# VHH binders against q9xhz8: the designs that were tried, part 1

Scores and structures below are computed, not measured.

Target 1, 326 residues: q9xhz8
Amino acid sequence: MGDTKVETISRLAQWRIENFGPCSFKKSDPFKVGIWNWHLSIERNRYLSVRLFPELSRVSKEQPPVAKFVLRVSNVGPNRRFYISPVYEKLLRTTDDCVWHVDSSFHGRFTIDVEFLDLKICPVNGGEASPVWPTDATMQSISTQTTLKCLSRMLEESILTDVIIHTADGTLSAHKAILSASSTVFKSMFHHDLMEKESSTIHIDDMSRESCMALLSYLYGNITQEEFWKHRLALLGAANKYDITDLKAACEESLMEDINSSNVLERLQEAWLYQLEKLKKGCLMYLFDFGKIYDVREEISSFFRQADRELMLEMFQEVLSVWKPV
Positions, changes and structure headers below are counted from each chain's first letter, unless a header gives other numbers; Kabat numbers aren't used for antibody chains.
ipSAE, averaged over its two directions, is called F for ESMFold2-Fast, E for ESMFold2 and O for OpenDDE. V2 adds 0.75 times the mean of E and O to 0.25 times the DockQ between the complexes of E and O.
[cut] stands for letters that were removed.

## First folded at step 1 (VHH)

Design a7
Fold by ESMFold2-Fast, scan of step 4:
Structure a7 (fold): chain B 326 residues (1-326), chain A 123 residues (1-123)
Amino acid sequence: as target 1 above (326 residues)
Amino acid sequence: ELQLVESGGGLVQAGGSLTVSCAASGRTFSNYAMGWSRQAPGKERELVAGITRGGSTYYADTVKGRFTISRDNAKNTLYLQMNSLKPEDTAMYYCAAGSFDSIYQAAYSGDYWGQGTQVTVSG
């Protein structure tokens, strides 16, 4: 091999220097790691200085590397010596972003290694640094996408459905395994239906077919934000009834996002009924801390006639917390 | 874009002094390490002095203690003050700029070179 060629394997690049004199400079041929072509350079004056940098190109300019790596210089022969750099972790744009000074007397023949520990793309047009090599998070993301596609197809194509759901205005087909895994209530319902029957049915008569389809879309992992927003009150009721805790929490967060004078009293009643503490506090803050109680003055009397006494006491306590005796 | 133009060369008696300068045209002078190299008749080009972006300097053993390199980023100019000149200092002096913060890269693989300025030392 020539002495400007860098050989690569996995995350290691190795440059074998065959003849390097004093007061000299040498730059390697480009070598590919990740999406970039890289160079190593060496120069000797008082110290041996090693540089690692990406080749100037459109890719390196628009998508510069953030690299974590170690440099190593080793001689060849019976009196083997080596020097290892600190661990570098840097955004590399220029030939000066990584310069390693080695107090080394190596002359003539030696080897330079760069070992990449991590490598990320950092777009200059904004955006988050993204890893070049697979991580546990990357594999879990791929696996999750595969699983969600499978579950979506099971629902959309009715692949081996084993339960029929009767809603207020229609029927839907689903899988006992998905329902049981998602809900302790559904699990209990099916656990007691182990006696001989060619088909199983359940009744969700308090939901429309459309709202129940939204519930299934949630459980099978293919619900859209628009679908969720449209059906969030029905989904809240279902999440409470069938003990789907994560869905109940998601509905509470959603209902927190658009508290206004037209819905605050209804949401306060719903928060109390379903024991949604964040939503309840949000409604109380809207009414009393933000002074919006006046905007609902006509509705408040009807609310008080229907409201639980304990909720009314909490409202009174909130008034007292804001009111200052002068 | 960077262009380098040397000036200030001439005939000087042994023991005399001379300052050569290198004027840079372009918007990125401060981003380059700069060097002075020389080539005598019938000899290879040699690095004489260099200066990094931060102002760290290097001098060849043959000129150390006699020559002083400096840069003025505001004026986009590189200087080489030459004192106690000897006949063996007679050469064409070249200004070079390198994109590395490396005096050696500028000298051996510089991105830009000037046309040179002749320095002749008589004895």
Scores: ipSAE 0.000, ipTM 0.336, lowest interface PAE 13.5, mean pLDDT 83

Design e2
Fold by ESMFold2-Fast, scan of step 1:
Structure e2 (fold): chain B 326 residues (1-326), chain A 120 residues (1-120)
Amino acid sequence: as target 1 above (326 residues)
Amino acid sequence: EVQLLESGGGEVQPGGSLRLSCAASGSIFSIYAISWYRQAPGKQREWVSTITSGGSTNYAESVKGRFTISRDNAKNTLYLQMSSLRAEDTAVYYCARVGYSSGWDEFDYWGQGTLVTVKP
């Protein structure tokens, strides 16, 4: 026992008070709940005042607690009496942010409990409040990370692979189940074969081994941004061919990021070929609204000779939209 | 429910050509990938070709360069143009819808099939 020591278990902290008299003040030793050290203080004048506050530190200043909690004052012994606070939900920074006044005749020996019902970190940089204790979302996040690590191992270590992919310049091993779950085309290809125990062979001769490995890395959930950026045109072609709609959308978004005079005409052709509306509008805006068509004036004639008639009509309509009558 | 009905099969000489059709019911034909499968006598069904909702085509290696899959969404009809037919192409040909509505959920709708016989 100690008059200043707080015992903690899970979300509960308990402070045992000894020999507390009128006009007395006591402050507890720090106790840890969540990422913060906390203090309880008690002051008795005409009524009992209980305070809960975090210890001043860099953590409490940069990541202050938002706490949902209940305070309880209980007499010790066979004739038990107790007082319970309202449920508080507060951002706690100072010693005055939580003060509970109890009309209590308690003196001498009694117990103060704080029960945390919820506890969140509230960053001062304007970030969202994040929970301290595991939630369903927290467990799902951990589970997802474990699953992605397992999928990465299956690909990298070729664990029980059942399909061989022949690319333009090499071979790769993969899993029919992963491919079928990711692509309606691969599902169609392997529908019958999923009932067989023998390995299958497929040909993706329009991709290099390196680009095809990037496709597999995407499907198995371990692609890096660098790898994606490097192979995004090959990945776009594959996403279109194998009906991988999320990948196709991701490639379009990536190609929007670096439109410039050296690539805009090629990207406009690609946007037309693969029906990428956002990329098409971006290229048209770059050329006509930003006046960059002057930077490609030598290439534009060749482009017009090969471009689709409907695409040329859209380009003409964009010009008319920009050059409105005064 | 999507209902598929195959037609156009028949007897043909090696090197000949046939055009198969698959008529689909329903207003949702255009949003699905549709595939051709075949089942040779005494063998299990094998995949032949798939066309996506966007028109992208894929073929089994055994038919690549000889078969052409196409669709007409206005007529709710799928086609398989077969050329340079071989004895090994003798099979009952089926069309099937392929797709995912959410997560890993999927539906396959098989027609009655149409017989293609390539005489040796």
Scores: ipSAE 0.304, ipTM 0.737, lowest interface PAE 4.1, mean pLDDT 83

Design f7
Fold by ESMFold2-Fast, scan of step 1:
Structure f7 (fold): chain B 326 residues (1-326), chain A 121 residues (1-121)
Amino acid sequence: as target 1 above (326 residues)
Amino acid sequence: QVQLQESGGGLVQPGGSLRLSCAASGFTFSRYAMYWVRQAPEKGLEWVSTISGSGGSTYYKDSVKGRFTVSRDNAKNTLYLQMNSLKPEDAAQYYCAKEWLGSYDYTESYRGQGTQVTVSS
């Protein structure tokens, strides 16, 4: 009447041994924890040797487990004794990767518990170890995905919208709470003390419906890189006007990505207008450090006629800073 | 007709202080929130501060928090902006406004002529 069956619940596996004598060997039936089938084996000679190992399969060969676990052996008698292993943290591939030697006189009836504290998949193809059970990072990721889906649906389905935005060529519905959380300007506009003055309508006549929709997509967390790139100048204007500092910084970074001879003077003017220090320095470096001013020779006269005197002074100072004295 | 007239600007050294005033007429001043906005030469308009009609709620641009204080005297139809620890970045034409809307067109109905603040040493 030896039983080879292992009972499992969540992270715990228990093997109940009914008859085990001196100099005996037993191997459990496979039991599933995570993506693997596992075995326990026991062998008794001088010591009770307990082994935990995954069943040989494609899964265990291509995606071997990294397991953090504790083994426990306990008798089922009136004088209950137990032995607990150290905490193991091991990559398990073979029958010899985890061997626990218990100096124990256990014979007859006893139980072996495996308590998994952590379990990860370690791909042989050189991929990153991935957790089987939720971690703080995993829960944060799930929570973030849920929140973004919620915000996206609020905008797409117009769920309880309370403000109408009139753009140059159409209207959009939005939420005062989202706008206020994203912008101190909108927060001040929608304050309860202003309700006698504030309507449920705001006017953004200097933006197209499409550009304003891109602004809302950014604020609700569902903007694509393609949409952002297409509308980044309109988004920059809006970010400056409504004091949306993160968006303003994001637009600046985006505009730095594609500085070239056809746009550098316009980028420099935009950097000056919106007080974008990184973009301004990037444009000045492009023109003077990289010597690209020759490529804009035809446009430079027109630019100087329209440029602010202080911007022209900064351009001159950049020439002097780049010019290394002999 | 709504009229707004700013005053109190001038030249000050970094770390100095100025107090701006805005005299309002042509509307029931105490029923409207008021805004301070600024524009540095050849740069875009920036929101600086908002004060509710009662004066009970105030809001500030992050870069001016702790340095600027907006207040109002509803009996005198006057809005104030106390500016302390002024920085070169604060140099701008300062305007008071009745509304901070989503339109880039700020007419005299929404802002006044402005008062110039220059910060230099």
Scores: ipSAE 0.024, ipTM 0.554, lowest interface PAE 7.6, mean pLDDT 82

## First folded at step 7 (VHH)

Design k1
Fold by OpenDDE, look of step 9:
Structure k1 (fold): chain B 326 residues (1-326), chain A 120 residues (1-120)
Amino acid sequence: as target 1 above (326 residues)
Amino acid sequence: EVQLLESGGGEVQPGGSLRLSCAASGFTFSSYAISWYRQAPGKQREWVSTITSGGSTNYAESVKGRFTISRDNAKNTLYLQMSSLRAEDTAVYYCARVTYSGSWDYFDYWGQGTLVTVKP
């Protein structure tokens, strides 16, 4: 009478064994849980040793499972006895990664159950293992994506827009609620306007329509990296003007990523203008600590003529700090 | 300031070996996964290998069995031992710090890269 196939339901796998017979070792057929095939094995010596391990595959090898699980061994009959393992949380790569030793003398039919409490996959690119099954975080992610799509659609299709934005070279429609939620300045603007006149129009004359669209895209959660990169200076200006702190920070971080000899002086000026301390420090480090000031020798004089006196002082102090007397 | 600095690149013959290093500073090196990437001329940057903070390693299929990633936490240094080098391994090699934002793994810092040229 052959052992049954491992049956699975949800996060539970059950292996029914009819008789251990004369064998000291049995291995189950593969069963699927999550994205892996699994095996159970039992070995009867001094103890009954139960093993759970993934079937060898490319996925299991490259992205092995981290499983949180419990094993249970129970006999079949009116006097059912069962043994439960501790909760295991293991990276499972080989047959020896998890062994449960049970002191049971089951001579007849018995069942082995595996209940998976959690299952995670190791990322290919490193980092922490991520859950295979939906979690609160997963649900939030799905919800977030759906919301963002919705917001994007609202903007793109001008669904119930209630404000017209006049830019330097065009007009855009947007939602007062989104703008107000994103910026205290916008909120204040609409509040004051509503007190005086039902104004459905705002003027952003210092931005192009395209740049303003990028701003809206950011606020509505659908901005692309390309758009952000293209308009990040304009976005920085807007962020500063309308007190969008997260955008300002994002712009600063972006500008920190690609400091080079062709842009460092400009970025230093921008950092000064918008009080971006991280960027300022980065630029100064680039110029003086790394000695790249020599790469901008032709431009530096012009820069000094235009730079704020306080910035110049700071630059000079930085030079002194880096300058080691021979 | 977080810094990653690659070194060890150079010219090597097919079948040869080369060891790259990535010196890390400005952060707790032992707490982060670190990856190697490479970019060949005219091609997109591709993942090569990752070593987690716990020492687990993963490799692109194209380099499996030939490349070995390792780290020395005491020296804050990442290594890539390359063997049996091929012409197609010619690329600028980058090290990148892996960070977890709570949702996704991403790379927040990159080195400047080191050029590996495999020429007969």
Scores: ipSAE 0.000, ipTM 0.195, lowest interface PAE 15.2, mean pLDDT 88
Fold by ESMFold2, look of step 9:
Structure k1 (fold): chain B 326 residues (1-326), chain A 120 residues (1-120)
Amino acid sequence: as target 1 above (326 residues)
Amino acid sequence: EVQLLESGGGEVQPGGSLRLSCAASGFTFSSYAISWYRQAPGKQREWVSTITSGGSTNYAESVKGRFTISRDNAKNTLYLQMSSLRAEDTAVYYCARVTYSGSWDYFDYWGQGTLVTVKP
């Protein structure tokens, strides 16, 4: 066999080089991986430069590869020395798109290995690249999307619902399993119902039908950002009441993003009520550290007349902290 | 998202010491071998040391006896204790996650690097 042929198996390619030292450049015969023919080339300058590129063709021009790969150079024989490249992930159109510089001490016989970790076809129009091989990330994403569609249908079509929720202004149907898996509070509610053989209804009189539907949409994995934004305060109350910690944290972070003079006092009161330390600190900083209290001075008197005494003490402490002499 | 963040680089006199850290996030740190690499200006990236998930260590010949790799799985942090530093150790140091591909180990995530300068 000549020293230009590259052997391939699965996603691996190996080029055995018999003699390079007296030559400054060598290029392999083409080898096929995926839908493309490829070349490897080597060049000696100060060090050994290894290139991987697709053979120029109609396919490589119209459907260029985006490749994730690793290169290795090793001496042959019992005293092997080897170098391994970083993982590259690149659009490969030309010989210059992948150049790996290796220690130039390699002479004579050595091998160059390529492992293709992923290959994608890049469309000419700039759309999403499509994989050549199945990946575990792709199958996980398909599985997840299928599950979300099933859960969405279960809620929208009331498929085999087993609990009715009575809200302040209407009813909803849901699944005890979903509620129980999402909240130990709901789990405990339904444990009592099962043991006592009570009816399959619950009352959530402190939520509107619309806000309770937003809660269900969250629990079934199907809430939109718009829906979340609209119902943030109701969802915060529900998350606190039903011990849904990730939702509570998400609501708190969202409410911190748009603190302004129109909402800061309301948010401070709610942060106190639900013991939301981050939101409380954010509201206090907005009012005192950034001096926005003057923007609410007509409202602040009414707020103080109604505020919890301990909250007022914390506000006073923030004032003292801002004005504290060094 | 997998992230590796190196820190602890700086300037040091010959014979001095530095301790590099690599904070890992976005993966189960304790399940992977992690390596240090370095790259001097105008030179190729060079392997320095690897520590396996079980704590076994390996070193490049050029750093044996001077560098010590360690990990703290509770803090998701990789360390490189560097001693008896020489001018030749001047480089940007990277941490990298090692994974298995059958015939050889490869590295699928790298940090941004931290610069170590040893004064001539």
Scores: ipSAE 0.000, ipTM 0.195, lowest interface PAE 17.8, mean pLDDT 81

## First folded at step 9 (VHH)

Design p2
Fold by ESMFold2, look of step 11:
Structure p2 (fold): chain B 326 residues (1-326), chain A 120 residues (1-120)
Amino acid sequence: as target 1 above (326 residues)
Amino acid sequence: EVQLLESGGGEVQPGGSLRLSCAASGFTFSSYAISWYRQAPGKQREWVSTITSGGSTDYAESVKGRFTISRDNAKNTLYLQMSSLRAEDTAVYYCARVTYSGSWDYFDYWGQGTLVTVKP
């Protein structure tokens, strides 16, 4: 039949039907969109039914499409009328996965259009479907990954570094722009150095080279989870000293995750020292609300001898809050 | 620039015949489907007939068996042979290049029209 071919332009497909009679069925020739060949078909029982489905093949069986699309039916000529489907988003394997029943009658000459809004490949072994076309989210992810790789190279290869950091047991090279963007303390310090014509060195004598490298790895976006956990306390101190608010919060959340009887008193003292309200409340709840203070009975006397008086008062208030007379 | 010029209209008695012509210029005529449309006084413009670049034809039900569309690609001319004319065929007849670039019509190219009048 001379009206079986579907014309395609990138994400659009159009099937022009020259003559469609009553009680008829027609199936288009295959047309390619993405990695699949597709068919459209039409059938009239009580309503005009439009189907979109991939051609049966090894590709469509092993890598079926997940498609987001719209279907349209219109007559041909200057006075066109349109019927437009809802936006579908479906895994399409068979002829019955997408059936659109048009709420009006059509016969004779008309056009069926499909617009593919998004198209993904469903993996055979499960997992996330991968897009056929770039999306805003896909391009943003690629851009972010590329940026992180560039920053990592800048640090590891010392590309155009402009500051030397002297630590307790070695030196590191870094970039003033990265440090300044991450910390108002560093930003102010480098502004002062520019005005005073000082050298391009800074001293961080309270950190080892390894812990300072963990700090730089965090700032450049390539710190590992193992490296973070190993240096959490040093990173907390640095985040407090250099006013790196997000790192300080991350250290606090991490320290709350593994509160136990062997570390709770130390964590409580650290929370008081660095004004970590969440960690402080977590330690107090662990000790008093959950009654774990009995697990540290041998350590608690030494702790009270050294604890700040205001902290001890707050601990006493927590005891009173837990204990309620009848 | 695209130009379409209709001719061949006039007055005719019922049962008579006319041949309309549409001269095309400014585009590759042989590559396009071309249509005839008509508009009777006070009515909407209606499709009459289409011929594809490959020569396939289609007609409105109201004119089947009486009208014949044809094209001469060497002369860049579209024709409509009208036979067994009736009073309801009285209209201004237009030729138009039909655009198939997508789902949406934007603007078709049209001629200025030629009047056909069928008198009792």
Scores: ipSAE 0.000, ipTM 0.088, lowest interface PAE 18.4, mean pLDDT 81
Fold by OpenDDE, look of step 11:
Structure p2 (fold): chain B 326 residues (1-326), chain A 120 residues (1-120)
Amino acid sequence: as target 1 above (326 residues)
Amino acid sequence: EVQLLESGGGEVQPGGSLRLSCAASGFTFSSYAISWYRQAPGKQREWVSTITSGGSTDYAESVKGRFTISRDNAKNTLYLQMSSLRAEDTAVYYCARVTYSGSWDYFDYWGQGTLVTVKP
C-alpha cells in the first residue's frame, strides 16, 4: 500500500496515489478539514469514481457537513493531464452522497485533490446550516452589527456629540458627521449656514423630542419596528424636509401595508402632500377600484372640503376610469 | 444573476469552419477568464480552451492550431473560431467562467451549450 497519507493545507487536501495496482478500490486515510475527518475513495470500473465523505462520528452523524467543494484528478509526469469536477454543494452523510465519475485511465501515479470552497454545519435541532469558516457575508454581518452597536452607544451615551437639536418640547444631542452623511440638507446646514455652523445647534421645531429621537434612532441604525410605526408620519415629514430618500421610501412602503377605511383618506392626503405616488395610487385603488369609498361616506365630504383641487380632479378621474356609463 | 449563453453551433462538413459565441451577463466580464468545454455523446466533458482576463490563451492539444479563442469585453462576448473541423470535434460546446480556488482554476458557471456536428 504505497499510497501516501492525505496532505492538507488550508482548505486543500491532496491524496497521492502511487499505483492503483490490481485493486479496484482504494480509500484514503482520514484527513481533517473543519471539524470533521474526511475520506477520499476511488473506484475503478468503467470510470474512475471519486468520492468525498466524512468519517463516521457523532458530530458527522448529528451535524453532517454541507460542503461546497471541487475535485481534481491529475496524473504525474511530463504530459500532465487533469480533470476538474463541477462545483459540488452537498450535504455529505454517506459515501454515496457525492460521486464524481472521471473518464480517465490513469495507470501510473496520479493525485486526487479536493478544494473546500465552503463548509457549513447543520444544527442538531434542524434549521439553516451555519458556516464553519467565516465568509465575507458573515464577516460583513459581524462588522455591521458591531458598527451599529457602536453608533447606538454614541447616541445613547452622547459620546462626543457636537450638535444640539432643539425640538418642539426638548433638546437632543447628535453628531454632525452622522447627520451630514445621512442628509444633504443637514450637510448643507453645517457647512454653509453660518448660524448653525457657529452655534452648533439646529432647530427642528415641527417635531417632538420623541419623534426626533426616532429619527436619530433611524439614522444611527437602532430604530425598532415599534418606534418606526409609532412615529412614521413624523418621520415621513422629516424625510421629506431633510431629503432622506431611503426613509421616505420606507415610510411610504409602511403606510401602504396597512391601508384601511379608518386611515385611507388621511393616507391619501399625506401621499399628496409628500408626492408619494405609490401610496397615492394605493389609496385611490382602495377607495375606487375596490369600492371602499362607501365605507368612508361620512368622512368623505369633510375630506373634499379640505382637499386640494388637483387631488380632487385626480380622484374624479379615477372614478371615471372605474365606473362605466349605464 | 450570472448567465452564459452559447450560440453559433450547427452542422458543418469536415475541413469546414464554424464560429461559436458565448454571451455573458450578470458579472464584470472583463475581470474573468472564460473557457470553452465540449462534450461528445457518451464521453466526458473535456477542456478545449481558455482565455484569461488579460487576453492570454491556452488550448487543448487536440485543437491546438485549429481553434482560436477570443473575447470582446465591450460586448461581453466570448468567441471560439473553429477551423479544419473533424468528425471527432462533434460535441456540445459549453462556455464556463473560470474562478481561482487558491490552488487551481475551477468553473463556477456554465452555459447551456451549443451543438456542433461535423459530418460529410
Scores: ipSAE 0.025, ipTM 0.474, lowest interface PAE 4.1, mean pLDDT 88

